# Designs tried in a protein design chat: VHH binders against Tyrosine-protein phosphatase non-receptor type 20 (PTPN20). Part 32

Target 1, 254 residues: Tyrosine-protein phosphatase non-receptor type 20 (PTPN20), of Homo sapiens (Human) (q4jdl3r159to412)
Amino acid sequence: IMQEFMALELKNLPGEFNSGNQPSNREKNRYRDILPYDSTRVPLGKSKDYINASYIRIVNCGEEYFYIATQGPLLSTIDDFWQMVLENNSNVIAMITREIEGGIIKCYHYWPISLKKPLELKHFRVFLENYQILQYFIIRMFQVVEKSTGTSHSVKQLQFTKWPDHGTPASADSFIKYIRYARKSHLTGPMVVHCSAGIGRTGVFLCVDVVFCAIVKNCSFNIMDIVAQMREQRSGMVQTKEQYHFCYDIVLEV
Short names: E, the ipSAE of ESMFold2; O, the ipSAE of OpenDDE; V2, 0.75 times the mean of E and O plus 0.25 times the DockQ between their complexes.

## First folded at step 23 (VHH; framework vhh_7nfr_2)

Design M2 (from L2 with D109E; at its last look DockQ between E and O 0.92; V2 from the best seeds 0.85)
Fold by ESMFold2, look of step 23:
Structure M2 (fold): chain B 254 residues (1-254), chain A 124 residues (1-124)
Amino acid sequence: as target 1 above (254 residues)
Amino acid sequence: QVQLQESGGGLVQPGGSLRLSCAASGFTFSSYRMSWVRQAPGEGREWVSGISSSGGSTDYADSVKGRFTIARDNVKNTLYLLMDSLKSDDTAVYYCAKEGRWTLYDLPEYFDSWGQGTQVTVSS
């Protein structure tokens, strides 16, 4: 497993980060060194404006799984985030972080605080229709309305709240259930998946989701190949050897 | 047919105590994880506490840890919630909930059966 991860780390992947490195876009990145490739970045609107997000397509057994891997939104990018969700017709957001972990801000609170008052953004109004707080994740149902067009979309957010401050969960069971509920909730568009940077926990989520879909369909899978595919489309997916090992641990728990 | 019936709610002052009970029938109670879930007026549902099928493992939401105790009696098919040091924030309808069993191939609703709820009101 470690040998596989080292081989993935040694690959030279060609790719450019010109859009993310433009001075006007630097404040749109949570981390200066974690950027989408120009070739796979998610464009916003007709002007193809910038957001730190990447399309990820993973192929296994002739099936294609489509995702958007993105950073946790910043205060300055909340409007952009909801625009991305609406334009891509995505109905599921998987959030694999708490807003603050170990006293450090990991993601801005980009949704309405309560059922009573919608979140007013420059271009959008986001209503929290319902929520359920479960033992290890929170399910939120949103209605998102673009003010200028009246276009609206229903979005389900599933926020995993039990990833430890360091390392990976000791037991895979809660995370497996979370991933399967997110997949069960999917109806339209790419599944939007984020943590803080959009590569570590996000990479684990994507890998495991594909593996479980393969198991259910009685198809073969190769974790190294799946991670290699996603790294071609967003740099550094599955950040650490511990996260990579966890992908294998999760499969063995079932 | 699964049936869950809560009782033991009521009006108490802050700092008071209550014991909730949930009578279970229509399934093999000792084979399932059980939980208490609460819902305050105008809010979503919030998981409060859960207990393994044997009773050997318990867990609590941070908001109630150290104040609430979950227990089960697999002979009487009854789930309990002992609530101590009650606060105004604990005001809610409390539900007994049966956790669904799932496999990779079959993913039921997270809680597949619910009671009618019992009202707990904490006011000065």
Scores: ipSAE 0.729, ipTM 0.898, lowest interface PAE 1.0, mean pLDDT 91
Fold by OpenDDE, look of step 23:
Structure M2 (fold): chain B 254 residues (1-254), chain A 124 residues (1-124)
Amino acid sequence: as target 1 above (254 residues)
Amino acid sequence: QVQLQESGGGLVQPGGSLRLSCAASGFTFSSYRMSWVRQAPGEGREWVSGISSSGGSTDYADSVKGRFTIARDNVKNTLYLLMDSLKSDDTAVYYCAKEGRWTLYDLPEYFDSWGQGTQVTVSS
């Protein structure tokens, strides 16, 4: 397992980061060293504006799985985030981080804090219709209104809340339920998956989701190959050796 | 048919105690994890506590840890929630909930059955 991870680290990066490195886009990145490839970045609108997000396509056993991996929104990029979600007709957001971890803001609230008051953005109005706090994750149902057209979109957010600041979850079962619930909820567009940087926990989610789908379909899979595909499309996917090992551990639990 | 019926709710002063019960029928009670979930006025539902099928493992939300105790009697098909040191923020309708059995092949609702709930009001 560790040898595989090391081998993945030695592979050359296939893409360039020109868009993310533009002076006008630098402030839109949460981390300076985590950027999308130009070839796989998610363009916004007709002008192809910048967001730190990548299309991820994983092929396994003849089936293609389609995701958007992205960083946790900054205060200044919340509107861009919802634009991305709506433009791609995504109905599920998987959030694998808390807003604050270790005293550091890892993600801004891009949703209303109450059922009574919508979040007002420049181009969107986000309503929290309902929410349920479970033992390991939170379910939020949003109604997102595009102000320009008046069109409304239903979006489900699932936030995993029990990933420790360091390491991996102690209970694989909790994360398995989370991933499967997300898959069950998925209806349209690519599933939008984010943590803080959009590569570590996000990568684990994508990998394990594909593996579970493969198992259900009685298809073979290779975790190294899956992660390799992700890394070709977003640098650093499955960020740490512990996370990589965790992918294998989860598989053994099923 | 699965039936869950909560009881034991009421009005209590801050610092007081209550014991909630949930009578279960229509399924093999001892084979399922059970939880308590509460809903305050104008808020969503919040998981409070969970217990394994055998009763050997329990877990609590941070907001109630150290104050609440979940228990079960599999012979009586009854789930319990002992609530001590109650606070105003504990005011809610409390529901008994049956956890679904998750597999890779079967993805039920997280909670596949609910009771009608019992009102708990903590007020001076």
Scores: ipSAE 0.919, ipTM 0.964, lowest interface PAE 0.4, mean pLDDT 95
ESMFold2 (binder alone), look of step 23: mean pLDDT 82; pTM 0.824

Design M3 (from J5 with S106E; at its last look DockQ between E and O 0.95; V2 from the best seeds 0.83)
Fold by ESMFold2, look of step 23:
Structure M3 (fold): chain B 254 residues (1-254), chain A 124 residues (1-124)
Amino acid sequence: as target 1 above (254 residues)
Amino acid sequence: QVQLQESGGGLVQPGGSLRLSCAASGFTFSSYRMSWVRQAPGEGREWVSGISSSGGSTDYADSVKGRFTIARDNVKNTLYLLMDSLKSDDTAVYYCAKEGRWTLYELPDYFDSWGQGTQVTVSS
């Protein structure tokens, strides 16, 4: 497993980060060194404006799994985030972080604070229709209305709240359950998956989701190949050897 | 037919105590994890506490740790919640909920059965 991770780390991937490094876009990045490739970044609108987000297409056994891997929204990028979700027709957001961890803001609260007051954005109004706080994750149901047309879109957010400050979950069971409920919820568009930077916990989520889909379909899979595919489309997916090993550990649970 | 019936709610002053009960029938009670879930007026549902099928493992939401105790009696098919040091923000309807069991191939709702709830009101 270690040799596989080291081989992935040593591979030189061709790719440029010019859009994320533009002076006008630097404030849109949570981490200066964690950027989407120009070739796979998610554009906003016809002007192809910038958001720190990458399309990820993972192919396994002739099946394609489509995601958007993105950073946790900044206060200044909340409007952009919802625009991205709506423009891509995504109905599921998987959030794999708490808003604050160890006193550090990892992701801004980009959704309506209460059932009573919608979030007012430039072009959208986001309603929190209901929520359930569960033992390991929170389910939020949103209705997003485009102001100009009155068109509405349903979005389910699943926030995993029990990833430890350091390392990976000691018990894989809760995270497996979370991933499967997220997949069960999927109807349209790419699944939007984020943590803080959008590469570590997000990478684990994508890998495990593909693996479990393969198992359910009685189909082969190769974790190294899956991680290699995602790293070609967003730099550094699955950040640490511990996270990489965890992808294997999760599979052993089934 | 799964049936869950809560009782033991009422009006209590801050700092007081209550014991909630949930009578279960229509399923093999000892085979399932059970939870208490509460809902304050105008809010979403909040998981409060859960207990393993055997009763050997319990967990609590941070907001109630150290104040609430969950227990089960698998002979009487009854779930309990002992609530101590009650606060005004504990005011809610408290539900007994049966956790769904899932496999990789079968994904039921997280809670597949609910009671009608019992009102707990903390006011002085």
Scores: ipSAE 0.665, ipTM 0.877, lowest interface PAE 1.3, mean pLDDT 91
Fold by OpenDDE, look of step 23:
Structure M3 (fold): chain B 254 residues (1-254), chain A 124 residues (1-124)
Amino acid sequence: as target 1 above (254 residues)
Amino acid sequence: QVQLQESGGGLVQPGGSLRLSCAASGFTFSSYRMSWVRQAPGEGREWVSGISSSGGSTDYADSVKGRFTIARDNVKNTLYLLMDSLKSDDTAVYYCAKEGRWTLYELPDYFDSWGQGTQVTVSS
């Protein structure tokens, strides 16, 4: 397992980061060293505006799985985030981080804090219709209104809340339920998956989701190959050796 | 048919105690994890506590840890919630909930059955 991870680290990066490195886009990145490839970045609108997000396509056993991996939104990029979600007709957001971890803001609230008051953005109005706090994750149902057209979109957010600041979850079962619930909820567009940087926990989610789908379909899979595909499309996917090992551990639990 | 019926709710002063019960029928009670979930006025549902099928493992939300105790009697098909040191923020309708059995092949709702709930009001 560790040898595989090391081998993945030695592979050359296939893409360039020109868009993310533009002076006008630098402030839109949460981390300076985590950027999308130009070839796989998610363009916004007709002008192809910048967001730190990548299309991820994983092929396994003849089936293609389609995701958007992205960083946790900054205060200044919340509107861009919802634009991305709506433009891609995504109905599920998987959030694998808390807003604050270790005293550091890892993600801004891009949703209303109450059922009574919508979040007002420049281009969107986000309503929290309902929510359920479970033992390991939170379910939020949003109604997102595009102000320009008046069109409304239903979006489900699932936030995993029990990933420790360091390491991996102690209970694989909790994360398995989370991933499967997300898959069950998925209806349209690519699933939008984010943590803080959009590569570590996000990578684990994508990998394990594909593996579970493969198992259900009685298809073979290779975790190294899956992660390699992700890394070709977003640098650093499955960020740490512990996370990589965790992918294998989860598989053994099913 | 799965049936869950909560009881034991009521009005209590801050610092007081209550014991909730949930009578279960229509399924093999001892084979399923059970939880308590509460809903305050104008809020969503919040998981409070969970217990394994055998009763050997328990877990609590941070907001109630150290104050609430979940228990079960598999012979009586009854789930319990002992609530001590009650606070105003504990005011809610409390529901008994049956956890679904998750597998890779079956993706039920997280909670596949609910009671009607019992009102708990903590007020001076």
Scores: ipSAE 0.918, ipTM 0.964, lowest interface PAE 0.4, mean pLDDT 95
ESMFold2 (binder alone), look of step 23: mean pLDDT 82; pTM 0.822

Design M4 (from L2 with G100A; at its last read DockQ between E and O 0.97; V2 from the best seeds 0.89)
Fold by OpenDDE, look of step 24:
Structure M4 (fold): chain B 254 residues (1-254), chain A 124 residues (1-124)
Amino acid sequence: as target 1 above (254 residues)
Amino acid sequence: QVQLQESGGGLVQPGGSLRLSCAASGFTFSSYRMSWVRQAPGEGREWVSGISSSGGSTDYADSVKGRFTIARDNVKNTLYLLMDSLKSDDTAVYYCAKEARWTLYDLPDYFDSWGQGTQVTVSS
């Protein structure tokens, strides 16, 4: 397992980071060293505006799994985030971070705080229709209105809340349920998956989701191959040795 | 059919105590994890506490840790929630909930059955 991880780190990945490194886009990145490849970044609108997000396509057993991996929104990029979600017709958001971890803002609150008051953005209005706080994750149901057209979209957010700042979840079972709930909820577009940087926990989610789908379909899978595919499309996917090991550990639990 | 019936709710002063009960029927009670979930007015539902099928393992939301105690009697098919040091923020309808049995191949809702709930009001 560790040898695999090391091999993945040494792999020379294709792609450039020109868009993310543009002076006008630098402020839109949460971390200066975590950028999307130009070839796989998610363009916004007709002008192909910038957001730190990547299309991720994973092929396994003849089936393609389609995701958007992205960083946790900044205050200044919340509107862009929702634009991305709506433009891609994504109905599920998997959030694998808390807003604050270890006293550090990891993700800005991009949803309404209450059922009574919508979040007003420049181009969107987000209503919280309902939510359920569970032991390990939160389910939020949104109605998102595009102001320009009046079009409304239903979006479900699942936030995993028990991933520690260091290491991996103590309960593999809880995270398995979380991933499967997200998959069950998925109807349209690529599943939008984010943590803080959009590569570590996000990578684990994508990998394990594909593996579970493979198992359910009685298909073979290779974790190293899956992660390699992801890293070709977003640098650093499955960020740490522990995270990579966790991918294998979770599989043993099912 | 699965039936869950809560009781024991009421009005209590801050710092007071209540004991909730949930009578279960229509399923093998001892085979399932059970939880208490509450819903305050105008809010969503919030998991409060959970207990394993055998009762050997318990979990609590951070907001109630040290104050609430979940227990079960599998002979009597009853779930309990002892609530001590109650606060105004504990005011809610409290529901007994049966956790669904999860499999990789078929993931049902997290809770597959609910009681009607019992009102708990903490007020001076």
Scores: ipSAE 0.927, ipTM 0.970, lowest interface PAE 0.4, mean pLDDT 95
Fold by ESMFold2, last read:
Structure M4 (fold): chain B 254 residues (1-254), chain A 124 residues (1-124)
Amino acid sequence: as target 1 above (254 residues)
Amino acid sequence: QVQLQESGGGLVQPGGSLRLSCAASGFTFSSYRMSWVRQAPGEGREWVSGISSSGGSTDYADSVKGRFTIARDNVKNTLYLLMDSLKSDDTAVYYCAKEARWTLYDLPDYFDSWGQGTQVTVSS
């Protein structure tokens, strides 16, 4: 497992980060050194504006799994985040972080605070239709209305709330259940997955989701290959050897 | 034929106490994790506490830790919630809920059976 991770770390992938490095986009990145490749970044609107987000397609056993891996929204990028979700017709957001961890802001609160008041964005209104707070995660159902057309979209967010400040979850069962409910909820567009930086916990989620789908279909899988594919499309996916090891640990619990 | 029936709710002043009970029938009660879930007026459902099938492991939402105690009696097929130091924010309908068994191949709803609920109101 360690040898595989070190081999992935040693591979130097060609790619450019010109959009993310532009001075005008500096404030749109949560971490200055965690950037999407130009070739796979998710464009916003006709002008193809910048957001720190990457398309990721993972192929296993002839099946393609389509995701957007992105950072946790900043206060200044909440409008951009919702624009991305709607322009890609995504109906699932998987959030793998609390807003504040260890006293540090990891992700801004980008959704309506209550059932009473919608979130007012420039071009959209986001309504919280319902929510359920469960033991390990929160499910929120949103209706997003485009102001100019009146067109509406349903979006379900699943927020995992029990990832520890350091390391990986001790209980794999809760995270397995979370991933399966997120996958069961998927209907349209790429699944939008984020943590704080959009590469660590997000990478684990993508890897394990593909593995679980493979197991259900009685297909083979290779964790190293899956992580290699995602790293070609967003730099540094699965950040640490502990996270990489956790991908294997989860599979053994199944 | 699964039946869950809550009781023990009522009106209580802040700082007061209540004991909720849930009578279970139509399934092997001792084989399932059980939970209390609450819903305040105009809000979503909030998991409050859970207990393992044997009763050996319990867990609580942060909002109720140190104030509420979950227990079960597998002989009487009854789930309990002991509520102390009640606050106005605890006002809700409280449901007894049976956690579904699941596999990678079959993922039912998180809770597959619910009671009708019992109203708890904490007010001056």
Scores: ipSAE 0.801, ipTM 0.919, lowest interface PAE 0.7, mean pLDDT 91
ESMFold2, look of step 23: ipSAE 0.786; ipTM 0.917
ESMFold2 (binder alone), look of step 23: mean pLDDT 82; pTM 0.826
OpenDDE, look of step 23: ipSAE 0.926; ipTM 0.968
ESMFold2, look of step 24: ipSAE 0.711; ipTM 0.892
ESMFold2 (binder alone), look of step 24: mean pLDDT 83; pTM 0.830
ESMFold2, fold request of step 25: ipSAE 0.781, 0.793, 0.787; ipTM 0.914, 0.917, 0.915
ESMFold2 (binder alone), fold request of step 25: mean pLDDT 82, 82, 82; pTM 0.827, 0.825, 0.824
OpenDDE, fold request of step 25: ipSAE 0.921, 0.920, 0.916; ipTM 0.965, 0.966, 0.964
ESMFold2, last read: ipSAE 0.773, 0.799; ipTM 0.911, 0.918
ESMFold2 (binder alone), last read: mean pLDDT 82, 82, 82; pTM 0.828, 0.825, 0.826
OpenDDE, last read: ipSAE 0.924, 0.927, 0.926; ipTM 0.969, 0.969, 0.969

## First folded at step 24 (VHH; framework vhh_7nfr_2)

Design N1 (from M4 with D109E; at its last read DockQ between E and O 0.95; V2 from the best seeds 0.89)
Fold by ESMFold2, last read:
Structure N1 (fold): chain B 254 residues (1-254), chain A 124 residues (1-124)
Amino acid sequence: as target 1 above (254 residues)
Amino acid sequence: QVQLQESGGGLVQPGGSLRLSCAASGFTFSSYRMSWVRQAPGEGREWVSGISSSGGSTDYADSVKGRFTIARDNVKNTLYLLMDSLKSDDTAVYYCAKEARWTLYDLPEYFDSWGQGTQVTVSS
């Protein structure tokens, strides 16, 4: 497993980060050195404006799994985040972080605070219709309304709340269940998946989601190949050897 | 037919205590994880505590840790929640909930059976 991870780390992947490195876009990145490739970045609107987010397409056994991997929104990018979700017709957001971990802000609160008051954005109004706080994750149901047209879109967010500050979850069962509920919730567009940087926990989520789909369809899979595909489309997906090993640990538990 | 019946709710002063019970029938109670879930007026549902099928493993929401104790009696088919040091924000309807079993192939609702709920009101 370690040998596979080292081989992935040594692979020379071509790609450019010009959009993310533009001075006007640097404040839109949570981490200055974790950037989307120009070729796979998610554009915003007709002007193809910048957000730190990447399209990820994973192919396994002739089936294609489509995601957006993105950083946890900054206060200044909350409007951009919701624009991305709506423009791509995504109905599922998987959030694999708490807002604050170890006293450090990992992701800004980008959704309505309460059932009573919507979140007012520049072009959208986001309503919290319902929520359930479960043992390991929170499910939130949103209705998002475009102010100019009055059209609306339903979005389900599933926030995993028990990833430890360091390492990987002790209980793989809780994370497996989380991934399966997120997949079951999917109806339209790419699944939007984020943690803090959008490469570590996000990479684990994408990898094991594809594997579980393959198992359900009685189809083969190769974790190294899946991670290699991800890394071609967003640099550094599955960030550490411990996270890579966890992908195998989860699969072996089923 | 699965039946879950909560009891033991009521009006209590801040700092007070209550003991909730849930009588279970219509299924093999000892085979399932059980939880207490609460819903305050105008809010969503909040998982409060869970207990493994054997009773050997328990867990609690951060908001109630150290104040609430979950227990089960697999002979009497009864789930309990002992609530101590009650606060006004513990005011809610408390539900007994049966966790569904799941597989990669079959993922039902997280909880497949619910009781009618019992009202807990903490007011001075």
Scores: ipSAE 0.803, ipTM 0.919, lowest interface PAE 0.7, mean pLDDT 91
Fold by OpenDDE, last read:
Structure N1 (fold): chain B 254 residues (1-254), chain A 124 residues (1-124)
Amino acid sequence: as target 1 above (254 residues)
Amino acid sequence: QVQLQESGGGLVQPGGSLRLSCAASGFTFSSYRMSWVRQAPGEGREWVSGISSSGGSTDYADSVKGRFTIARDNVKNTLYLLMDSLKSDDTAVYYCAKEARWTLYDLPEYFDSWGQGTQVTVSS
């Protein structure tokens, strides 16, 4: 397992980061060193505006799994985030971070705090229709209205809340449930998956989701291959050796 | 048919205590994890506490940790929630909920059965 991870780390990927490094886009990145490839970045609108997000397509056993991996929104990029979600017709958001971890903001609230008051953005209005706080994750239902057209979109967010600041979840079972509920909720577009940087926990989610789907379909899978595919499309996916190991461990528990 | 019936709710002053009970029938109670879930007016549902089938493992929401105690009597098919040091924010309808058994191949609703709930009001 560790040898595999090291092999992945040593692999040089030819991806370019020109868009993310443009002066006008730098402030849109949460981390300076975590950027989308130009070839897989998610363009916004007709002008192909920038957001730190990547299309991820994983092929396993003849089936393609389609995701958007992205960083936790900044205050200034919340509107862009929703634009991305709606333009891609994504009905599910998987959030694998808390808003604050270790006293540091890891993600801004891109949803309303109250059921009574919507979040007003420049181009969107987000309503919280309902929410459920479970033991390990939160489910939120949103109605997102595009102000220009008046069109409304239903979006479900699942937030895993028990990922420790350091390491991996102590309970694999809880995370398995979370992943499966997210998958069960998925109907349209790529599943939008984010943590803080959009590569660590996000990578684990994608990998394990594909693996579980494969198992259910009685298909073979290779974790190294899956992660390799991800890394070709977003640099640093499954960020740490512990996370990589966790991908194997969690599979053994099912 | 699975039946869950909560009792023990009421009006209490801040700092007071209540003991909730949930009578279970229609299933093998000792084989399932059970939880308490609450819902305040105008809010969503919030998991409060959970207990393993044997009662050997318990967990609590951060908001109630150190104040609430979940327990079960598998002989009596009863789930309990002891609530101490109650606060105004604890005001809600409290539900007994049966956690569904799931596999990778079968993912039912998280909770497959609910009671009718019991009202807890904390007010001075």
Scores: ipSAE 0.929, ipTM 0.971, lowest interface PAE 0.4, mean pLDDT 95
ESMFold2, look of step 24: ipSAE 0.753; ipTM 0.907
ESMFold2 (binder alone), look of step 24: mean pLDDT 82; pTM 0.829
OpenDDE, look of step 24: ipSAE 0.924; ipTM 0.968
ESMFold2, fold request of step 25: ipSAE 0.789, 0.786, 0.790; ipTM 0.916, 0.917, 0.916
ESMFold2 (binder alone), fold request of step 25: mean pLDDT 82, 82, 82; pTM 0.826, 0.823, 0.825
OpenDDE, fold request of step 25: ipSAE 0.911, 0.921, 0.921; ipTM 0.960, 0.965, 0.966
ESMFold2, last read: ipSAE 0.794, 0.783; ipTM 0.917, 0.914
ESMFold2 (binder alone), last read: mean pLDDT 82, 82, 82; pTM 0.828, 0.829, 0.828
OpenDDE, last read: ipSAE 0.925, 0.927; ipTM 0.967, 0.969

